# Designs tried in a protein design chat: VHH binders against o75319. Part 174

Target 1, 181 residues: o75319
Amino acid sequence: GNHIPERWKDYLPVGQRMPGTRFIAFKVPLQKSFEKKLAPEECFSPLDLFNKIREQNEELGLIIDLTYTQRYYKPEDLPETVPYLKIFTVGHQVPDDETIFKFKHAVNGFLKENKDNDKLIGVHCTHGLNRTGYLICRYLIDVEGVRPDDAIELFNRCRGHCLERQNYIEDLQNGPIRKNW
Short names: E, the ipSAE of ESMFold2; O, the ipSAE of OpenDDE; V2, 0.75 times the mean of E and O plus 0.25 times the DockQ between their complexes.

## First folded at step 12 (VHH)

Design M1 (framework vhh_4orz_3; at its last look DockQ between E and O 0.08; V2 from the best seeds 0.00; counts 0 for: pae O 2.4 > 2, placed apart)
Fold by ESMFold2, look of step 13:
Parts: sequence; C-alpha cells; structure tokens
Structure M1 (fold): chain B 181 residues (1-181), chain A 119 residues (1-119)
Amino acid sequence: as target 1 above (181 residues)
Amino acid sequence: EVQLVESGGGLVQAGGSLRLFCAASGFTFDYYSMAWLRQAPGKRREWVALITSGGETDYADSVKDRFTISRDNAKNTVSLQMNSLKPEDTAIYFCARQDWDTDEYFDYWGQGTQVTVSS
C-alpha cells in the first residue's frame, strides 16, 4: 500500500491562510514509508507540514483529516500538542448533510475554545482541493454568510489551485443553504 | 459510458497459474489508475493490486511476489498474472477504475470473473 496518489505531486503542499478566517488547506502528508518512491524535493511528511506552517509564521491548533483511508500517515506522526480529528468523507459525491454538520460542529467548537489565540484549523483530503475546498466553502457560506463565488475565489487563491470537481462547484453555487439543526 | 469487462477466470489446481484480463472503454484510459479487487465467499471486497497511469504497481501483502498487474494502454487493457495460486485465492475478481480525485475510491467496476482454486 505505499503507492503515491495520482497527481499528488502536482499540487502545492500547503496553501496560505485564508484571510479573515482560521483556515489553511494542504494536501495529505505522507508518512516516511512513501519516501522510497519520492525524490527528496518531492517529500511532504507530517513534520514537513509543521515546518512549512512555521515558515509562514502561523501555528496549527487543529488538523481535520477528511480522507476515508488510514494509509497515508498515523496520528502519532503529529506533534502531541495539536488535536487531530478524522471526518470520514466519501469523495466523488457531494458530502452528505451528516458530514457537513460534523465539519461545522468541529470548526465552531475550535473557534470557541481558541478565541484567545490565532491558531489555524488545517484541513486536508488527498489533494487538499475538492473535499477540502467544498467543506471550507460550505462553512463560510452557511455559517458566515459569505457569497458562494466569493468563498470559492478566496479558497482557490489561498490554496493556489482551483476547485476542480464540477458537482461540488455546482452545489456551492446553486445548491441549498444548509443550516444547523 | 464507462465499461470494464473481466475475463480469464476459471478452475485451477493449487500451485497453478491463471491470467485475468480487463477490457476498458468509454473513458481516457491512460489518465487513470486501475486496480484488481476480489471478494471471497462471505468476505468483504479487498483490493489485490493497483497500477497507476505511469505504470507504478502496488500489491496487497497476501499476493505480493505471486501476482503481477500490468496494463496495455494501446489496447485499453489491464491484466493480472496470478502464479502459485492457493485455495484462499478463490474469489470473484473485479477490475476497477480509481477515481481521478479520490485516491481511496473506485468509481467504476466490472461484473467480475470467478477464480476457483482447488485442493
């Protein structure tokens, strides 16, 4: 199981903090066992993630892992001081309402507990783009009242890559506003 | 319309060999990772082997060094050479396409081909 995910090398490892939010997006870090198949400059480990965040003068306060698999890295590869939450998010289709609620709940909980600092919520799926961008944008639209096109533009600019999956884009632009129960 | 059609299954004695084929159509074959998965009676489907668009291969530990996945992009086919077969390899074998965006998801499947290993 340590094949490199398709197109993973084509994406910037870590985006920029999204201004006015507590979000930063990145592609999935890969544990050391994957490095046999990578040139040194292609590596992006959990430790590399933290180093790159520090280089941006930022600090992670929560990592939300949206992948459906456990093969990429283990939570123990992360520093002990950063909470880790896995929200199993099936790709391909627009995330269901239960998944969206879990994401909103986690973000809202983080914001309450971290109101006295400026730590970031790091969010990733495999490429840090489609599932990640969808859920971040869904939060901004539904909870913060951001216009869909503005949320998408902000995510795309800060991630450094545009959302690609058309059904996600269509749902964000034309789908119903999801409200908390 | 995406189609994946497996063939080459059958009955074989333990220690024997068998070669499976998967014919793919309806999509740009060269851009996708392709995989073989299997489902034994009463068991969950498990992946067996994967080959990336660039030809990189990966195998489940249970079949490593016995099975070889390959692809022919000119013919839009994926093959699975199975050597040193064991009774526990008995299963329906499925050809599958990996989703372009989601590494852990296979979005299209064939009907499957039965492999039965006796003795």
Scores: ipSAE 0.500, ipTM 0.765, lowest interface PAE 2.0, mean pLDDT 91
Fold by ESMFold2-Fast, scan of step 12:
Structure M1 (fold): chain B 181 residues (1-181), chain A 119 residues (1-119)
Amino acid sequence: as target 1 above (181 residues)
Amino acid sequence: EVQLVESGGGLVQAGGSLRLFCAASGFTFDYYSMAWLRQAPGKRREWVALITSGGETDYADSVKDRFTISRDNAKNTVSLQMNSLKPEDTAIYFCARQDWDTDEYFDYWGQGTQVTVSS
């Protein structure tokens, strides 16, 4: 499939680094074959992603791709120096415990191996909003002990867009802490 | 309440054509991508065609150049023109609304319309 994802143009390409964390969120980059359907100012390729991160004086050390497809770009479109991790998430439903644990393990592993640098964990789904915001906030709440409202506010402010999926917001605010057992 | 109602299915000889229609109600139709999926007996539902809110179309390789999806926002309808039909196109065809915040997850479906292509 080569159609532009629904509402993809409605969202800012890249948010700001979330202060006090190693996270930065963005919408899915689209490989060059999509650019014929986009105005120059709408383009957001993997190369554009890295240029925008550099413009913020930041550096990516890991990309976590939460999309349920490989049609948007290929890992080969990314710089060879940046690890890429795919965690398939369907969306719509709150991510299951297995997905949450995979995300937490990837983040914890990155932080352990990157304690001597300031590289960021880049996280994206299609819009860099609901699945992305849910998993980042879930990590902050469950692992870092951040209050749910504070995690959500921090994500919303730094992404430049508010989480929109009510079931995700409700799970973050009122759902159980997911523990690794 | 969201409702999708398909029509236009039937029996057709290989090489023939059919046009399917989907009447949508209960939501702001022109805000959503709409799709057609099909399911043959004993198979999973297979995506066939999609049209975005902006009118961009996309097709599964198996139907490309034979099927055309279109929409009429004034009438809240999406249609599928099916040409050069093959026996392997035999299936129940479903109209579906795409959940915008997913990679082709569909949150509402019609009851389906049967298409049978004889050899």
Scores: ipSAE 0.698, ipTM 0.843, lowest interface PAE 1.2, mean pLDDT 93
Fold by OpenDDE, second read of step 13:
Structure M1 (fold): chain B 181 residues (1-181), chain A 119 residues (1-119)
Amino acid sequence: as target 1 above (181 residues)
Amino acid sequence: EVQLVESGGGLVQAGGSLRLFCAASGFTFDYYSMAWLRQAPGKRREWVALITSGGETDYADSVKDRFTISRDNAKNTVSLQMNSLKPEDTAIYFCARQDWDTDEYFDYWGQGTQVTVSS
């Protein structure tokens, strides 16, 4: 089978740009094969993603896919002008240091290469919430020096949903700073 | 496109053996744990055996010591050797990909292959 992820329909497709950052979070877009299992108003394809971003008067410059699967959509479904980065990130557990580093490295690389524009870093996992929120907040905390509660609040407000997993929240609030290379 | 295609099912007498095969395509095979599931008539689908990307195996109690799961990453295949088959093993057997992305256990499985064990 190829089923719709549980609770996927419950989350807003796309959040808002996080003020002071280049981040925007969204739930995973689903390729065409999933549409037959969705009502028209529930559909959220890669194309829909870009349309919604455009409606916000924003432009994606990078997509970071944190899902631990390849079943949702193909990189080929994205415009060629927007680079796609896959960081396989296991759900439920706090990302390991390697994953965190990969994310930070990708973000820093993007920012270095995109100083002349205001393109966004689109980040998503399945729901665009827990893994996504953790890594974005982890970056803000570790790299930008943001207070953990401020980072979490900012993410939650902009995503339109709150981080749900206590292990992620706890690690962000009380966990160690991860090294930046 | 992710595809899982099962084969090797059939009719066998109690005490007999079968070997099931699964051909996987459309994804990075070695990233995923693979499993065999089965669904008997009137029963819910249940997992039977699991093999991690690293080759570690786990089995349901009902098939432990009788079934052996294996994989070939070079060929993108997973197999299930079933020995000492019992009528209770009669079911449709599915090859499934482990889901480490969501709270669900599996995200893909094939159409299945029928295994019938006669008394």
Scores: ipSAE 0.080, ipTM 0.516, lowest interface PAE 1.9, mean pLDDT 92
ESMFold2 (binder alone), look of step 13: mean pLDDT 84; pTM 0.848
OpenDDE, look of step 13: ipSAE 0.034; ipTM 0.455

Design M10 (framework vhh_4orz_3)
Fold by ESMFold2-Fast, scan of step 12:
Structure M10 (fold): chain B 181 residues (1-181), chain A 119 residues (1-119)
Amino acid sequence: as target 1 above (181 residues)
Amino acid sequence: EVQLVESGGGLVQAGGSLRLFCAASGFTFDYYSMAWLRQAPGKRREWVALITSGGETDYADSVKDRFTISRDNAKNTVSLQMNSLKPEDTAIYFCARQTWDYDAYFDYWGQGTQVTVSS
């Protein structure tokens, strides 16, 4: 199946670095086989991702892929110099505590190992919006002590699209802090 | 309540044609990709065809060039035109809804319609 993901074209390919953090969010890159179904302006391959990050004068040090599938691109399509981490999430549901812990652990490990550089943690799901925004905001709230509304506003502004899934927003605003750091 | 109701199945001879219909209700139909899957006796359910909200289509290799998926957003229906049917196409055919931001599998299914192709 090389069909384009539902509503994928509706979203900006790459957001901006979230100021005060090492996070940058984007929608899933699509490997070369998908380009037959896309106009030149719509293409967003792994190569296009790295070109757009470089155009912002930023550099990726880690990609966290939150999709439940491997059909969109292969880890081998990424530069060997950039670590790739897969955390399977299905969407719709608020990620469970084990998934949240795994994300926090990966972020904390990256930050500890990259104290001497300014490289970014790139995070994506299919649209780079709901799962991506939830986990980044959850990290900022639980680990960095950011107020929930401020974390959501920062993500929305930098991604260029507002988090859409109401159950995710409600969990961020009113849910418990997950302390399995 | 989301509902998907299939129709159009039946018995047909090899080389024949059938058209399946799926009537959808309880959601904004034109926002969702729709699919057809099938399950033959003793086998796992397999994907057959998909149509996106924008009308782009995709097919399993086994049915490519024989089956055509289409949708009518005004009537909330998705259809599957099946031509040059083979005995190995015998299965229960299911209509399914794929939603945006859900990667694992389809979130709603119909009850299925039986297609039997005789030699």
Scores: ipSAE 0.264, ipTM 0.615, lowest interface PAE 3.4, mean pLDDT 91

Design M11 (framework vhh_4orz_3)
Fold by ESMFold2-Fast, scan of step 12:
Structure M11 (fold): chain B 181 residues (1-181), chain A 119 residues (1-119)
Amino acid sequence: as target 1 above (181 residues)
Amino acid sequence: EVQLVESGGGLVQAGGSLRLFCAASGFTFDYYSMAWLRQAPGKRREWVALITSGGETDYADSVKDRFTISRDNAKNTVSLQMNSLKPEDTAIYFCARQDWEYDSGFDYWGQGTQVTVSS
């Protein structure tokens, strides 16, 4: 498919680093074939992503792609120096335990191997909002012991948009802590 | 309750045209991408055309330049104009709704309308 994802234009391309963490959230970058359908100020390619991160005086060390599609951009569109991890997540549903554990293990591995630098973990789904916010908040709650409402507020503030899916919010606030296996 | 009701199917000769309609109810129609999919006898369901809430369209290669998808938000209707029909287009055609975040496809479907193209 070459259509612009639904509501993609409604969200800021990239948020701010979440203070006290290594996370930064953004919406999916769109490869050059999509640019014919976008005004210049609406374009957000993989190159634009890295330029915007650099403008914040930050550096990406890992990208975690949560989309259930490969149509938006290819890993080859990213700098070879930045690791790319695909975790297929279906939108709408709360991610399952296997997905949550895979996300946690990737984050923990990155942090262990990057103790000597301040590089960021970039996380995105299609809009960089619900799946992205859920998994980041789930990590903060389960691994770092952050209070659910504080994790959600921090994500919302730094992303510049509030988590919208009530089932995701409910699971974060009242759901069980998921243990790593 | 989300409801999608297709109409306009029928029998047509190769090279002919048909226009399908889908009447939607039970949700805020303007917020959703709408699509047409089809299922031929003994085959998997395949996507044919999609129209976003903003009116951007996308088509499967097999129907590009022959089919045109459109929507009327005032009437909660999505349509598929099918031209230059081929026997290979014979299928049940389904109207479907895509939630903006449902990457795995479509969350609601109609019952379908039969299109038969004879040679």
Scores: ipSAE 0.493, ipTM 0.753, lowest interface PAE 2.0, mean pLDDT 92

Design M12 (framework vhh_4orz_3)
Fold by ESMFold2-Fast, scan of step 12:
Structure M12 (fold): chain B 181 residues (1-181), chain A 119 residues (1-119)
Amino acid sequence: as target 1 above (181 residues)
Amino acid sequence: EVQLVESGGGLVQAGGSLRLFCAASGFTFDYYSMAWLRQAPGKRREWVALITSGGETDYADSVKDRFTISRDNAKNTVSLQMNSLKPEDTAIYFCARQDWDYDLGFDYWGQGTQVTVSS
């Protein structure tokens, strides 16, 4: 049924913009059908997402949804002005090279088309933590030349929660740079 | 290597009770949600009960108020107390581990234990 994802309530809904980048991370928004199992202060709908972004004086220009499901909310719940991109990832294992490549292309395309504004790329998986943090850090390391430990620290600080999957952290620190498409 | 081993299955009359056990090894047990699923003859495997790492429980409608899932983190064991058993509960019962950050749900399964409920 409309069960709240495991540990979803343990994480802040939205992090802060990662300084020097166009990234902001958040946990998956939940449509109204999930609110029966949530206290009012625990609700985080698509509308709540955009309100919280505005409260930070930021604006979303793209949402990248990394979940392997469409049950949490519908793209139609998002404003028409904000593009939505689905990149299916299951979690647990490090995203494969094709997934990393798709993420990098989406980010690069957004940045080329949004040179004239300061809109953000919003990235989420279920918790906005492991898959989200991995792909954002992978991008910063491989494309922007950021040192792995610096990328991880920046993500952790801005998300308000530390990456938890040791295999993801290990790959970021010691894995190969993915340069090819 | 992750290992889940079920026990406690058997034959019981309708209205009776059974308690299933799952012994887990090869991972940090208290970090993971644990579940019971079942597969009846000729049917798909279906979820029965879940217990989170924090101890919260959830149940399929078909077993609500009859089954109770619990865990003992000191013993790395998850249990399923099954009361008021019905012939429809006849199935192989599987212990499964759920990774909290895994969208496909269950990542490891036991071999199963047979429960047969006769009328």
Scores: ipSAE 0.367, ipTM 0.728, lowest interface PAE 1.8, mean pLDDT 91

Design M13 (framework vhh_4orz_3)
Fold by ESMFold2-Fast, scan of step 12:
Structure M13 (fold): chain B 181 residues (1-181), chain A 119 residues (1-119)
Amino acid sequence: as target 1 above (181 residues)
Amino acid sequence: EVQLVESGGGLVQAGGSLRLFCAASGFTFDYYSMAWLRQAPGKRREWVALITSGGETDYADSVKDRFTISRDNAKNTVSLQMNSLKPEDTAIYFCARQDWDYDYGMDVWGQGTQVTVSS
């Protein structure tokens, strides 16, 4: 499919680093073939992503792609110095425990290997909102002991958009802490 | 009540044309991408065409030069114009709504309309 994802233009390309963490959230970058369908000011390619991160005086050390598709951009469009990890999530439903575990494992591994630098973990789904916000908040709650409401508020503020899926919000607030295995 | 109702299916000879309609109710139609999928006898359901809220279209390779999807937001209707029909286009055609944040597919489905292409 070559169509622009529904509502993709409604969201800011990149949020801000979440203070006290190594996370930064953004919407999916779109490869050059999509640019014919976008005004110049709407373009957000992989190159644009790295330029916007640099403009914030930040540096990416890992990208976690939560989309269920590979149609938006190729890993080869990213600098070779930045690892890329695909964790397939569909949206709509709360991610299952296996998906949550994969995300936590990747984050923990990155943090262990990057103790000597301040590089960020970039996380995106299609809009950089619901799946992205859920998994980041789930990590902060389950691993770092952050209160659910504080994690959600921090994500919302730094992303510049509030989590919209009520089932995701309810799971974060009232759901069980997930086992890390 | 959220509902999609298909119409326009029928029997047509190879090389002929049909136009399918889907009437939507119970939701803000112009906010959603709409799609057509089909299921042939003994086969799995396959995606055929999609139209976004902004009117951008996308097609499966098997139909892209023969089928045209369109929408009429004033009438809450999505249509599929099918030209140069082939016997292998015989299937039940489903209208579906795509959730904006759901990569796996459709969250609302119609009951389907039968299309039969004979030679």
Scores: ipSAE 0.528, ipTM 0.771, lowest interface PAE 1.7, mean pLDDT 92

Design M14 (framework vhh_4orz_3)
Fold by ESMFold2-Fast, scan of step 12:
Order: C-alpha cells, then sequence, then structure tokens
Structure M14 (fold): chain B 181 residues (1-181), chain A 119 residues (1-119)
C-alpha cells in the first residue's frame, strides 16, 4: 500500500528535544513515492527529517522505528552514519514487556556509547504520538525515576501534541514499574 | 455495539459486475480507514482495497483498475464496485475497520459475503 497513513497530516513532523534527556520524537518520514499525494509544505521525507533536526541545532545518533510496517521508508533512505533500529509495535495496545525491554536496552546502549557527545535518540511510530510517547515516558519513569505526570507533560509539550490513547496514559500513571529481566 | 454487515454478494458470470456494501454502526465511521479483504477456497486471506477517512484509496495489484472502493459517511457505508469479474475473484469478501493508530492491523471485522464467479 502507498496511501498516506490515517491522520498523518494532522501532526507536526518533528517535536523538540525533551530537556534533560536525549529524546526527540517525530512522525514517520515518508519516502519519495508518497510525495505525489502531498502538497510541497506537507512533504516529510527522511531527508526532510534530518534538515528539520539540523534547523533545531540538534544531531541524530540513533533512530528507533516503532511502526509495524516497512512501507513508509527504507533504512537505506537514511544517512549511513545514523544507526537504525526497528522495534515492531502494534498500535492501540500498550506495548508488552518484551517490547519495553528492547526499547530500554537500545536506549541504555546508546547512552553508554555516546557519553562523550550530545547526539539525540530519535523515536517514531506512525504519528510520533502514542507508541512513541508511551515508550519514551515508560523509560523516563522506570529507568530515570521521573514522576508519571511530569514525564507525560514533558513529552506532550516537546512533541507539540498530547498523548491521545487513554489506556496508554492510564498505564503510565497507574501501572507497575517494569523491571524487565 | 460496534458492527459491520456486508451485503451484495452472489453468483455472477465471468466478465460481469457486482457491488458489495458494508453497513457500519456503533462508532464514528468517518474517523476510520475502511478496507475489503477476501479469502478464496484453499488460500490465505488477502487484502483487496482500502479507503482512508479522507477518501484516499489503495488497491492490491490483482484488482487494480477493475475494483473501486468508495464510502458514504452520511450513511456510514463503504462499498466495493467489482467490474470485469474473473473466476479467480471467487471468495468470501470481508469488510474491516482499521484504527488510525494501526499500521496494518484491522480490529473490527464483518461476517463476510460470498462472491462466486462462474466461467
Amino acid sequence: as target 1 above (181 residues)
Amino acid sequence: EVQLVESGGGLVQAGGSLRLFCAASGFTFDYYSMAWLRQAPGKRREWVALITSGGETDYADSVKDRFTISRDNAKNTVSLQMNSLKPEDTAIYFCARQDWDYDTAFDIWGQGTQVTVSS
């Protein structure tokens, strides 16, 4: 399928770095074949992503792709200097413990290897909102000890859009801390 | 409360046409992408066509230029116009809803409607 993802145009392409962290969230970039269906100002290719990050005086060191598809863009559309990690997540449902563990492991590994620079971890799902916001907030709560409401507020402000899935919000606020094995 | 009901299936000769209809209830229909999938005897279920909330359409190569998906948000319906039917189009056709936060998964399914194309 080459259709534009549902509601994709409704969201800001790239948020801002979350202060005190290495995270930046964005919606999925769409490869050149999608541009026939978009006005020039709506285009957001992998190249556009890196241009917008540079416009914020930031630099990506890792991209974590949370989408459950490979149709939007290919890893080879990204600069070879930026590592790409795919973690398949299904939308709607709260990510399972194995998925949470994989995300935490990837983030911890990046931070250990990049202690001497200020490069960012870019995280996206289709809209850069629910799955993305959940996993970033889950990391901040479980690993960094941030209060749930503070993590959610920080993500919402920096992404420019509020987490929309109530089950994700409830899990972050009231769910157990995941001490992944 | 959430329900999809297909209709319009039947027997038709090769080269003929059928229009399938899916009536949706229990949710805000115009907020969701809707799709048609089919399952032929002895084969796996395959995706046929999709229409987004904004009316953008997408089709499997096997049906492109023969089938047209459309929706009527005032009536909470999605339709599939099938032209130039072939015996290979014989299948049970399912209407499905895709949540906006799903990439490929469908969360609500109809019961299906049988389409049989004779040679």
Scores: ipSAE 0.315, ipTM 0.647, lowest interface PAE 3.0, mean pLDDT 91

Design M15 (framework vhh_4orz_3)
Fold by ESMFold2-Fast, scan of step 12:
Structure M15 (fold): chain B 181 residues (1-181), chain A 119 residues (1-119)
Amino acid sequence: as target 1 above (181 residues)
Amino acid sequence: EVQLVESGGGLVQAGGSLRLFCAASGFTFDYYSMAWLRQAPGKRREWVALITSGGETDYADSVKDRFTISRDNAKNTVSLQMNSLKPEDTAIYFCARQHWDYDEGFDYWGQGTQVTVSS
């Protein structure tokens, strides 16, 4: 459908780079077919995403799309120079261990291939908040040894919105470390 | 306890109209998008109409211009006005709740109400 996702307008389009990492989080860009339902200042197309990141003096090297749909935009709406990876994640539930593994593998591969540049990994779900924040924080905790509360605070500050899902927060703070993935 | 209870189904002649109702309880109704889905015998359940918490509506192509979804947040109800009914609209109609964090799919369903359209 072409309806604007619930609460999508409530969130900032793009956060800031998370200092000390290669991550930047944003809400899902919406293709041209959605623009008739949006005021000009509300539009956030794939092109708008890249413009906003350039305004921060940053450059994307990878986009990881965590949405469980293809209706928001198509990979072909993105510049050919930026790799796109789809990891289907269901909202509401904490991502399963296989999903966490896929995310970690993608991030590790990007970092290995981009050790000589400062390009960012852009991560989004629909709102760029719960699934996005969970997987970024899970990576920082499990792979980089960041304390859970520090990872969550860093994400919240840089995204400009706090993680809202209590089950995600509880898993990050008290759940098992998936170090062997 | 989340509950969705459908009503308003029945038998109607082709070209007729029916209005379905869904009474919701056990959650903060106005925080959720609500939807109607249907399942015909031997077929998969298909989405028909959706209304967001803000009142924006969306429809499957098969029902556009014939069906209208609406909600009443004060009464915790969602309804589906079905006009110009066709035999192929025959199905069990389900009320469903979508969490705002879902891109697709629904987390709770009612038991359904049968709609039969005769030729």
Scores: ipSAE 0.314, ipTM 0.644, lowest interface PAE 2.9, mean pLDDT 91

Design M16 (framework vhh_4orz_3)
Fold by ESMFold2-Fast, scan of step 12:
Structure M16 (fold): chain B 181 residues (1-181), chain A 119 residues (1-119)
Amino acid sequence: as target 1 above (181 residues)
Amino acid sequence: EVQLVESGGGLVQAGGSLRLFCAASGFTFDYYSMAWLRQAPGKRREWVALITSGGETDYADSVKDRFTISRDNAKNTVSLQMNSLKPEDTAIYFCARQDWDFDSPFDYWGQGTQVTVSS
């Protein structure tokens, strides 16, 4: 099937840069084959993503794709100049330690290689909300020492939608700090 | 716990019709997209039809205009009306649930119901 992801239309395409960080969150872009099922104002292709980021006077330096599928768009649909990283995550479940460590390693590597610019790390799952918000908040808590409630509030405000999965929220608030090993 | 139970399969002649049913329990049925998939002998599972929580439908090209998916939220059922059946529609048909936050197409499956179409 080439069906639109369930509830995809309910979410804003792109959030705002999270102040004090290099993160920006968005919902999954949909390749041209999906556009026959969308009104013009509902379209959000890979090209639309980059246009919207540019409209905010920002520039993407990395895309981290947290979806478990490639049916929505292909890496080849992205500009050749922007690195793409796939980290397979299953929705519904809190990401495991290996997944969390892969995310942290990718973010730390990007920041080290991009010290002299202000390019952003774009992170998305299907809706750009639960898996996306969890991993960004986990990074802020574990690596940057941000208080859990502050990390969650910052993400919610900048994404324009609140984290919905209670198990994700509980893990962020009460779960252990994960080591980068 | 989530349970999906299919029924309505059987043997029919080419050009005939069958209606499949899936009884769902253990979750808030009307919050979820529901789908039918099939697996023919020696092939991978293939998606056939989807109905969203809002009632929007989608179909694989191979079954479009022949199959109709519908749901009855009061009875927690999803059904598949299959018309103009062809021998190549022979397969085990599975009912599946799709969570809005789950990228793998389907998170729960029934045991399946056999459909055999003779030439």
Scores: ipSAE 0.023, ipTM 0.403, lowest interface PAE 4.6, mean pLDDT 89

Design M17 (framework vhh_4orz_3)
Fold by ESMFold2-Fast, scan of step 12:
Structure M17 (fold): chain B 181 residues (1-181), chain A 119 residues (1-119)
Amino acid sequence: as target 1 above (181 residues)
Amino acid sequence: EVQLVESGGGLVQAGGSLRLFCAASGFTFDYYSMAWLRQAPGKRREWVALITSGGETDYADSVKDRFTISRDNAKNTVSLQMNSLKPEDTAIYFCARQDWDYETGFDYWGQGTQVTVSS
């Protein structure tokens, strides 16, 4: 389909870099075919994403796409210089251990290969909020040893929107640490 | 409590028409995309049509130009007009509410209504 994702216009396009980390979160960019349904100020294409990141004096080194679809944009719409990783992540339910492992592995691999630069890991789902916030916070809690409430607060503040799914928040606060990385 | 109740199914001859209705309750209907999915005997459920909160529509290739989805926000209903029906359209048709942050996901569905198209 070519319809605009529900509630997509309600969210800020790009958050701020999460201090002390290499993460930045954003909502899904929409390819040019969607622009006829958007006012100029509502457009957020892959090109717009990179322009907004540069405006923050940041540089993307990896994009992790958590959406369960390819309809919003294609890897070919991105600059050749930025690696793209697709992790099909089912929404609504807490991501399973295999999905969490894939995310942790990708982040750890990026950090190991990018020790000599300050490039960011861009993470998005449809709204850049629930799946995105869950996996980033899960990484910070399990791998970096950040306290759950601190990870959630950091994400919410930097994204500019609070995590909305209670089951995700509950798992982050009270769930077990996953030693799967 | 979210509830979706389908009606309008039945038996029709090939080339005929049916209109399905879905009555929604227990949530702010205007804020959600609504969809119709179908499941033929022995097959996986497949998406048929979707209408966004803003009234944009999308259709599966198999039903384009034959089916029309519409909604009435004042009555909390979504409808599916099915024209030029084929035996291959025989299925249980489900009304579903689109999950906001899951692109192919639905968080609530009705019990379904049977559509049988004879040759």
Scores: ipSAE 0.451, ipTM 0.713, lowest interface PAE 1.9, mean pLDDT 92

Design M18 (framework vhh_4orz_3)
Fold by ESMFold2-Fast, scan of step 12:
Structure M18 (fold): chain B 181 residues (1-181), chain A 119 residues (1-119)
Amino acid sequence: as target 1 above (181 residues)
Amino acid sequence: EVQLVESGGGLVQAGGSLRLFCAASGFTFDYYSMAWLRQAPGKRREWVALITSGGETDYADSVKDRFTISRDNAKNTVSLQMNSLKPEDTAIYFCARQDWDSEYGFDYWGQGTQVTVSS
């Protein structure tokens, strides 16, 4: 299917880089076949994503796609120079430990290979909000030792939208640290 | 309390038509995408059709061009018009509310309505 995801238009396309980190969050880009269902100002294609990142004087070095589908865009729609990683996450439920560890391994691997540049890790789910915010915050808490409320505030401010899923927020604040990165 | 109640199932001959209804209550109906899923004997539950809050529709390949999903926000009802029915369409049909932040997540389900297609 090529229906526009529910509430997708309600969210800003791209947030700002999270200061002190290599993360930037955004909503899922939609390939050109979706554009006939969108007003010009609503369009957010893979090309639009890269243009908006460039407008912020940033550069993407990795995209992590957390959606549980391949219908929104294909990796082939991205520049060949930017690595793409798919981590299937269903949403609604807090991501399981396997998913969390996979995310942490991808981030750690990127940082080791990119210590001599300032390229960003772009993370998105459908809205660039709950799954995206959860996994970024989980990384900051578990790996970088950031206090949960500080991680959440930083994500909310830089994304321009607050995490909405109470079960995700509860797990970040009071859940166990996952140590097997 | 969120409730979804299906109706309209029954027995029909191959090539016939049936219309299923789902009456929703206990939530702001027009905020949510609604879906129909089915479970045939001895098989996993599979997605059939979806309608977004804005009225955009999507269908499984097996039912494209035969089934039509629609909604009536004034009545809090989602419907599935099933045409050119085949014996392989025999299943219990479930109405479900889609979680807005999940590609395939459903957070509430009806009890289902039986559709039997004879050959």
Scores: ipSAE 0.450, ipTM 0.689, lowest interface PAE 1.6, mean pLDDT 92

